# Designs tried in a protein design chat: VHH binders against p46559. Part 28

Target 1, 369 residues: p46559
Amino acid sequence: MTAIEKFFTEKSPDSEQVLLKVIELGIDFLGGEWKNVDKSQVNVSRVHGGQSNHMFHVTSSTSATPYLLRIHRQPPSQVFTDTVNLAIFSERGLGPKLYGFFEGGRMEEFLPSKTFDVNDVLVPENSRKIGAIFPLYHSINVPVSKSRRCVHLMREWLNGYESLGGGDYEILPTTVNYSDHPKSVSIKDLNHEIDNFEKWSTEIFEHTLVFSHNDLASTNILELNSTKELVLIDWEFGTYNWRGFDLAMHLSETAIDYRVPFPPGIKMNGDLIDNPPNIQIFCEAYVEADKKLKNRSPSDPTAEVKALIQECQFFWPLTNLFWALSAMKHSLLKFENGVDLDVQARDRLAVYFHLKPRSQKIYEELSKK
Below, E stands for the ipSAE of ESMFold2; O stands for the ipSAE of OpenDDE; V2 stands for 0.75 times the mean of E and O plus 0.25 times the DockQ between their complexes.

## First folded at step 10 (VHH; framework vhh_7xy4_2)

Design s5 (at its last look DockQ between E and O 0.01; V2 from the best seeds 0.00; counts 0 for: pae E 19.1 > 2, placed apart)
Fold by OpenDDE, look of step 10:
Structure s5 (fold): chain B 369 residues (1-369), chain A 123 residues (1-123)
Amino acid sequence: as target 1 above (369 residues)
Amino acid sequence: QLQLVESGGGLVQPGGSLRLSCAASGFTFSDYYMAWVRQPHGKGLEYIATISDSGDYTYYSDSVKGRFTISRDNAKNTLYLQMNSLKPEDTAMYYCAKGTSVEGLTSYRFDYKGQGTQVTVSS
């Protein structure tokens, strides 16, 4: 825990120390409008919803600009990535404004909004809106490596797991009911899985590389109160990746409920995994929006939509392997994020092995064309 | 005013059984996950059982799995914990805990817990 994290988590938001600190930050990054603000005029409230950050809404009874204070919990590398992405989006008007950053935290524009939950993203109209917004973000040219990063991260996490003393991993599902998985997997086995998907993806989908969010869970979607427009946040995993991976990531997350406030902190809905209800409308919206964005002539989207659905289905298990490997590593570090990481890893691996045969079949089909 | 009132604790011999109850008021009981947590003397708080708002989902810690059963009656605004095959290591203050709202990602946290009921397992 960093000093600043300790400072803001151990003290009450209404404590004099916190009030003075947020005034100081206001002065440093927003300037003169905060110079005359008295502590008695300041209100600091905790904002809930994030696992990787501590967030506070800072307001005053004056004309001083309110702001969102974010204190980081994630590793420096993720903080760096998230901050860079936020800065870019800030300048382009595609997300909250970045007012400033400091060691262990940052100041952002507070956007009056509703954070989506697992029910919100299952509403067909919302799924349509989300599908339609993806092409905009996928069209952004970000000055980072254009190589797909998901494979790199998976290997990094697996290596980390091994370095921490991890061995064969037993797959015992908790919230899902699948049996078509191995009882356990070795590090070698998992590397083989990564290699296969890398091969398949590179051969079939390499032309689909785009800047991707790679973590678009419901909690990373804001609906603005004023306009009802959607804003995507939390770009700590924002890197280039296969389009289908990013889309499948979102769709797969619709089957996962993180609203469990007690252990295990997570549950998966098998019905949603096997039969995603909104994949059609989501992909239709994506294809339509993408055509518009690229000034393509109107045409029958049926074939393109079908192809995109297949692409999403192909990457669906890989998204689960991705987070399973993350969970495996972080469980050994005893990382506390409100989720039992072993439960998460086991369940996601079960889902992975259940869906993998479909992906292989898709590869075989597409490789013959 | 939000209230959680635990009852049913007491002294029991090893191998015995107890049934804890928690009466909830001051909030819409049926909208929230609930949990039982316990705190042995001189130790930290331990989550032992979770139940979803509708009761369709339950989870148990390894320490109590197979012995304890969490249930709820939303019509009566009551949470229950059936404890069988009690062991000396189950001795603790037991609390009923209210889950946070369904908004956003949750952590292992509650926004309210009761006064607790003492369970002592001793020969």
Scores: ipSAE 0.317, ipTM 0.728, lowest interface PAE 1.4, mean pLDDT 91
Fold by ESMFold2, look of step 10:
Structure s5 (fold): chain B 369 residues (1-369), chain A 123 residues (1-123)
Amino acid sequence: as target 1 above (369 residues)
Amino acid sequence: QLQLVESGGGLVQPGGSLRLSCAASGFTFSDYYMAWVRQPHGKGLEYIATISDSGDYTYYSDSVKGRFTISRDNAKNTLYLQMNSLKPEDTAMYYCAKGTSVEGLTSYRFDYKGQGTQVTVSS
């Protein structure tokens, strides 16, 4: 843990040290409104922060601007990425305002809201809303490299795993009930899997590049109390990528329940891994919203929806490989996020190999055109 | 010690121009991405422009694209922001920010900001 993380996790939010610290941050980043605030006028309450951050709502009885304080659990490289991406979307009104950042954390607007859980995302109306907001984000021209795709980060994680002393990875035991996967995989095998999917994706889906969230688990979706509109948060994995990966990541995460007590802190729902009940409604909403946003000429809507479902199904195993590689590396770093990372890696590798034949079939069908 | 010192702010009428400078010291300026960020009164920080360590790549927010130009002189350890066609909504404290060297991620990272220079656009 960093020193700032230790400070905010080891001390009570109502302790004098914390109250003085948040006044100091308010002065430094929000300015003179906070200079005359006394500790007796300050309230700091923990907002339930999910897996990546410790979050605190900081208010006062004065006119000083309240703020959400995020103290990151993530490595420093992800901290800066998330902050830059937040700033970009904040300017377009698609996220909270960014008030400031520092090593290990940031200050942003507090959005009175409900955070979704896995059950919320499966409610048909919520699935429709989520499908409809993706085109808004996908339409934004973000001024970053378009050559940096999900597979690049996957290679970095695999290289990092090897440099930390990792070798052949045993897939068993798993909690999922699949047997159509290897018992173990080498680093060479995993590099071949990444290379194959990159080749397939580039050949078929290069025209689908958009700026993508790449991590839209339910806890990254806020429903605003006032309007019931949805806001996507926590853009630390934001990058250009094939849109089907972004959509498949959201759909794949509906099969994963992080509310399970640690250990292991993760459970895959086998019924949802191959067959998310919301994929039709989700893809219909995406196609409808994208068409309206772009003022596109009429087309065959049922064919467009079918094609988008195919895109999601194609990328589904890649989203599992993506997080398996992350989990393999971070397990060796002893990263603490409330999840048994080896359970995650093993199960996600099993799912990857189970679903890969479907992606290969889709590639073969589309490459004939 | 590490310092970023902004200058060139002031009062201008709408449609006017200003050029901001940021003098850097205490680190190898040419090794780092640099950025301009601004803070309108009572608002949070707003990313506006970024420039690569060599100066070959520049990036702008939609709010300033086409009006502002970021540049750097690595021989003088100085970052610049040319602001044209200024609008009242450009009124803010403008900060120079030092980035971390580019890694394998597609997004840029920034730590440290200077003390700021005030830009006020009103008639």
Scores: ipSAE 0.000, ipTM 0.123, lowest interface PAE 19.1, mean pLDDT 83
ESMFold2 (binder alone), look of step 10: mean pLDDT 84; pTM 0.854

## First folded at step 11 (VHH; framework vhh_7xy4_2)

Design t2 (at its last look DockQ between E and O 0.48; V2 from the best seeds 0.00; counts 0 for: pae E 4.5 > 2)
Fold by ESMFold2, look of step 11:
Structure t2 (fold): chain B 369 residues (1-369), chain A 123 residues (1-123)
Amino acid sequence: as target 1 above (369 residues)
Amino acid sequence: QLQLVESGGGLVQPGGSLRLSCAASGFTFSDYYMAWVRQPHGKGLEYIATISDSGDWTYYSDSVKGRFTISRDNAKNTLYLQMNSLKPEDTAMYYCAKGTYVEGSTSYRFDYKGQGTQVTVSS
């Protein structure tokens, strides 16, 4: 833990030390607006920051610009990536303004908003809005490597798991009741699964490469109070990837309920795992927004929507394998995030093997023409 | 004021059974996930089982799965633990717990305030 993280976790937000610190930060990064603000004029409120950050809303009774203070808990590589991605989207008006960054944290615009939960994303009006916003973010040209994809991070996690002493992994589903999976998997088996999906995806879907969020769970979607526009946040997994993975990640997360107390802190809804009820509306909205953004003439939207649904279904099990590998590694690191990571890894592996035959059939169908 | 009152403990021989009850008051029982935890003498708390607010979802630790059954009656504001095939290792003080959200944290965890009920498995 960094010194700045200890400072903000060990002290009350209303302590003199914290009040003086946030005034100092305001002066350093926002300047004259904060120059004469007194500690008696400052309010610091804790905001739910998820598992990656400690977050504080900093305001004053003056005209000084309020800000969101984000103090990082995550590894340096993910902090750097998230901050760079935020800066890029901030400059394009597609996210909160970035006011500054420092060792262990950053300051950004506070967006008065509603954070979505899993039920919000299933409301038809919200499904349409979410589907329509993806093409905007997929259109951004980010000046980073296009070769790393989701499979790079999956291999890093699997290598990390092995390096930490991990071996064969027993699949014992807990919150789902599937049994159409292997009893256990080796590291060699899991490398084979990654290699196969990379081969399939590159052969069939390389033309769909876009800069992707790769982690669009409901809690990373804000609805602005003032405009009802949607803003995607927390881009720490942002990289170029097949768009179908990005879309399938959002759709598959509707079956995952993190609102369960720890232990286990996670519950999979078996009724939603095969297909979310909103996939048709979501894909229709995506296709229409993408055509409008690219100024294409109207075509057969039924055929394009059907193809996009199939694309999402192809990538669906890969999104579960992705998080299973993360959970396997981080369980060995004894990471405490309010989720039993072995329950998550076991359940997601069971789901992966349950859904993989559908993806294989789609690959075979599309590879023949 | 929130109260959780555990009962049904006692002395039992190995292989025997007990049914624990937890009477809840001071909150809307049917709105919350509930759990059982235990504390063996001189050891830390050990998690046992969770049940959802409606009772349609349960989760068990490996040490009790297949032997213990958690249940609830929302009309009576009562949580139960049916304990079968008891072993000397099950000897502990047993507590029921209510799910709660901790301010300033992402943690949704179990909290308890009862005195517990002692279960002793001995011949």
Scores: ipSAE 0.138, ipTM 0.630, lowest interface PAE 4.5, mean pLDDT 87
Fold by OpenDDE, look of step 11:
Structure t2 (fold): chain B 369 residues (1-369), chain A 123 residues (1-123)
Amino acid sequence: as target 1 above (369 residues)
Amino acid sequence: QLQLVESGGGLVQPGGSLRLSCAASGFTFSDYYMAWVRQPHGKGLEYIATISDSGDWTYYSDSVKGRFTISRDNAKNTLYLQMNSLKPEDTAMYYCAKGTYVEGSTSYRFDYKGQGTQVTVSS
């Protein structure tokens, strides 16, 4: 725990120390009216949301600019990526403004909004809206490596798992009822799975590389109170990947409920996995928005939508493998994020192996073209 | 006023069985996940069983899996824990816990638990 994290987590938000500290931060990064703010005029309230940060809404009874104080809990590398991405989006008006960053935290624009939950993202109109905003983000040129980072991360996590003493992993699903999976997988087996998907994806979808969010769970979507527009947040995994991977990542997350208040803190819905209700409307919205964004001539979108759905379906299991490997590694580190990582890993692997044959079929079909 | 009242605890021999009940009031019982937690003397709280709002899904810790069964009757606002094959290590104060929904939260937490019922497994 960093010093600043300790400071803000051990002290009450209404403590004099916290009040003075947020004034100091206000002065240092925002200046202006913050120079005239007295501690008696300041209100600090904890904001619940975001899995990886401590967040405080800092306001005053003056004209001083309110801000969201974020104290990081993530590893430095993720903090770096998230902050850089936020900075870029901030300048482009695609997210909250970044007011400042410091060691262990940052100050950003507070956006009065509702954070989506798993029910919100299942609303067809919301799914349409989400599908429609993706092309905008995917069109952004970000000055980072254009490599397919998902593959690198998977290998890194698997290597980490092994280095930590991990061996064969038994697949025992807890929240899903799939049975068409192996009893266990070895490190070699998992490497083989990564290699196969890398091969398949490279052969048939390499032309689809875009800057991707790669973690668009429901809780990373804000609906602005004023305009009802959606804003995507938490870009700690923001890297270039195959378009379909990013889209499938979101769609796959719509079937996962993290609101379980007790262990294991996660529940997957097999029905939603097998039959995602909004994939059509989501992809239709994407295609339409993409055409508009690129000033493409109007044409019948039917074939393109069908192709995009297929693309999402192809990547659906890979998103689960991705997070399964993460969970496997981090479970050995006893990482606490409110989710039983072993349960998550097992369930995601079960989903992966359940859906993998469909992906393989898609590859076979598309590779012949 | 929110209330959870546990009952059914007692002294039992190893290998014996007990059925705990938790009577809930003061909130819409059927809208919340519920759990049983226990606290052995001198130790921290242990989550041992979780049940969904509808009761259609359950989860158990490894320590009780195969031996304990959590269930609920939403019509009666009652949570149950059937404990079979009890062991001395199961000796603890057992609490009924009400889940809370916090938007964006990823941490295990409850906003209320009962006064508990003592379970003692001893020969």
Scores: ipSAE 0.660, ipTM 0.879, lowest interface PAE 0.6, mean pLDDT 93
ESMFold2 (binder alone), look of step 11: mean pLDDT 81; pTM 0.822

Design t3 (at its last look DockQ between E and O 0.43; V2 from the best seeds 0.00; counts 0 for: pae E 9.2 > 2)
Fold by ESMFold2, look of step 11:
Structure t3 (fold): chain B 369 residues (1-369), chain A 125 residues (1-125)
Amino acid sequence: as target 1 above (369 residues)
Amino acid sequence: QLQLVESGGGLVQPGGSLRLSCAASGFTFSDYYMAWVRQPHGKGLEYIATISDSGDWTYYSDSVKGRFTISRDNAKNTLYLQMNSLKPEDTAMYYCAKGSPSYRFDSTGYRFDYKGQGTQVTVSS
């Protein structure tokens, strides 16, 4: 935990020390607007919902520009990536303005908005809007490595799990009722799973490489109060990746209910695990928006939608393996985020092995072409 | 406004049974997971059970699994806890809690956006 994270974790937002600190930050990054602001004129409120950052809305009764303060909980390398990604999208008008960054945090525009939950993403019009916005973000040229992909983070987490003393992992599902998985998996087994999916994905879907969010759970989607337009936030896992992973991550997360009180703080919705009910409208919206953005007419729009659905289905288990590996490592670190990380890892591994045969079938069908 | 009112507590002999109720108002009850939590005297909150918004999924702590049953009636906006085979260590103030999407614990290390005033359960011979 950094010094700045400790400061904001241990102190009340209304304490004199916090009020003076946010004035200091306002002066340093937003300038003289904040110079004459008194602590009695300042309000600091927590913004809830994030797992990777502590967030505070900082306002004053003056004309000083309000801001959102993000204090990072993530590793410095992910902090750098997230900040660079925000800056790129901010410059294109696709996200909040970036006001500044410093060791352990950043300041950005506060967007008066509603944060989506698991029910909001399933509303048909919302699902259409989400599907339609992805192609715009996927079209952005981001000057970062194209070779890292989601598998780089997965290997990083698995290596970290091993270095922390982790070994064979028992798959003991809690919130799902599957038995079509191994009883346990070794680190070697998990490396094989990563390698195998990377091979399949590269052979069949390399043409789909785009800059991807890779974590579009409902809580990373804001609906602006003023316009009802959607804004995607929290790009800490952003990297070039197969677009199907990005889309499948969003769709797979509709089966995950975070409203469950801790413990366990997470529940997989069994009815949605094989396919979310919104996959058709989501993929239709994606194809239509991508067509308009690229000024093209698909040869058969119905066939293109069907192919995109298949693409999402192929990547769905990989999204669960991705988070299972993160949860395995962070459980050993005793990371506390309101989710039982062992329940998450176990359930997601069970889902991974349950869905993997569908992905293998899709690979076999497409590799014959 | 938002209220959770627990009832049905009382004095029960070991091995006995008791049924708690929680009347909910001020929010759309059927949209939320609900839970029971208890607080033994002088101790922190202890998780008991969770039930999904539709009632089709439940989860129990090891200390009550097999003895307690959580249920809900969405038409009556009411949450229930059937407690069987009661033990002296079940003595506590029992609260129902409204779940919410959250990635942080409240001051007791559990995720709530609201809990009621509680109902006392005392298991003594």
Scores: ipSAE 0.006, ipTM 0.404, lowest interface PAE 9.2, mean pLDDT 84
Fold by OpenDDE, look of step 11:
Structure t3 (fold): chain B 369 residues (1-369), chain A 125 residues (1-125)
Amino acid sequence: as target 1 above (369 residues)
Amino acid sequence: QLQLVESGGGLVQPGGSLRLSCAASGFTFSDYYMAWVRQPHGKGLEYIATISDSGDWTYYSDSVKGRFTISRDNAKNTLYLQMNSLKPEDTAMYYCAKGSPSYRFDSTGYRFDYKGQGTQVTVSS
C-alpha cells in the first residue's frame, strides 16, 4: 500500500487532514479559486463502484472546480497505461478531463453519471448505443505498440502461474453447467490453446487490429446524466487487439453478473452465453456507426453485419481464456477483489472449451476463402 | 422496516442436525440474493452459503459443503439452512444476510446491507 493510499483509506473523508490534503491538491493542480477555499467549505465523499481504485468526489461551496480524486490500487504498469490513455482521451473529449496525476493517484473531471450494471447493458437500446460508440474509440490512433497485446498477456499470465508453482488445473464449473470440457488442463495444453488461437486470428483477422478497451464490463460504462451519452472508462487494459476480440469482450461480459453479493462474487449465465440476445442489434449499430464515421457510401449492411457477428463469435471463447489465465495467476497471489478467482477461472475455462469448436469451424470456413 | 429474524438454533450433539429459518420482511425478498453467515465466539464473521434470488443456484463454503443446504421459499419470505452432521466447530451465532444490489464491498468483503440478530447454534457432547 502506498503512502497516499494509506492516508486516504485510514482517515475519514471529513477529517481535517483529508480536507486540507484535497485543498492542497486542488491548489497544486487546478489553482484558481482553490487558493481561497477553506476547509469548512470542502466536502469529500467516497464514490463507490470501482474495485481497482479508491475514488472521492471533492466539492466546495465556492466556485472552485470540483474534481474526482482517484487513488490507485493497481500495479504500476496498469496505472501507467490507464493514465496515458485517459490523458489522450481527455484531450480528444472522449472521456473525463484529466486535471493532474501524481504518484499513487490522479485528479479527474467528475462526470455526473450512472454507472451501468449487468441489467443496463442487456437493455437492447443500451446495447445499440454501446455498439455505436465503439467505432469512435476504435478509430483513435494511440501512440503505443501496435502489436496485439492479448496474446502477450495470456502467455505472461500463464508463465506467471507456472512460476508461482501452478500446475495442472482442474476444471470444475460452479456457475455454469457445461460438461464438454476436459477434466483438467496442463500448462502445455493451455499454451497450445493460445498458439492455436493466435494462428487462427492472425491468419484471418490480422487486418482488423484497432486500439481496444479489452475490458468493457458494465461497470466501465457511464451514462451521463445530462445528455444520456455513454462514456467508456477504465482503460487499464487499453491496447491494440483484434477488433472482434474487443467487441466479444464486451458481449461476453454481458453474460456475467458480478453483483453476487456473497461468494463466489460472480455468476455466469449460460443462456446468455449460448444465445446472446443483443448481438444482432449491437453489430448493426457498430456497422452503421463505422460507415458514418468513415464517410462510406450507404449500402446494405446485411452481409457486413453477419460477418461481424461471426467475428465476435469467433473471439468469444478467447476472451474467456484471456481472463481465465489472469484469474489463475492472481488466485495464487491471493488477490482479493470480491470474486473467487478460482471459481472464475474454472467457469471461464468451461465456457472456453464449450465455445471453442464454433471458433474452429469459423476458422475453417474463412480460411478457405 | 427491513427485518430478518433467525430461528431454529439450539444445543445439539455432534453428528446431529438443525434447521434454521430466517423470516424476511420489509423488502421484496424474491429480488435478492441471500446468505447465511456465522460468527464463532471470539472470531470474525465467516461465510457459509449463498442462494440466488430465485433459489435456482446455491454456493457453499468448503467448511460446510456436503453437510449444509441453503434453500428459500419466496412465497413465505423465508430462508432456510439445513445443517446435518454437525461438528463442534460449527458452534457459532448464525445470521441471515440480505444481499446488496450495490457493487460496493464492505469491510467483510461481502456486499450485504442487512443481517438479522442471529440464532445461536451450539454443538457439544
Scores: ipSAE 0.560, ipTM 0.834, lowest interface PAE 0.7, mean pLDDT 92
ESMFold2 (binder alone), look of step 11: mean pLDDT 82; pTM 0.838

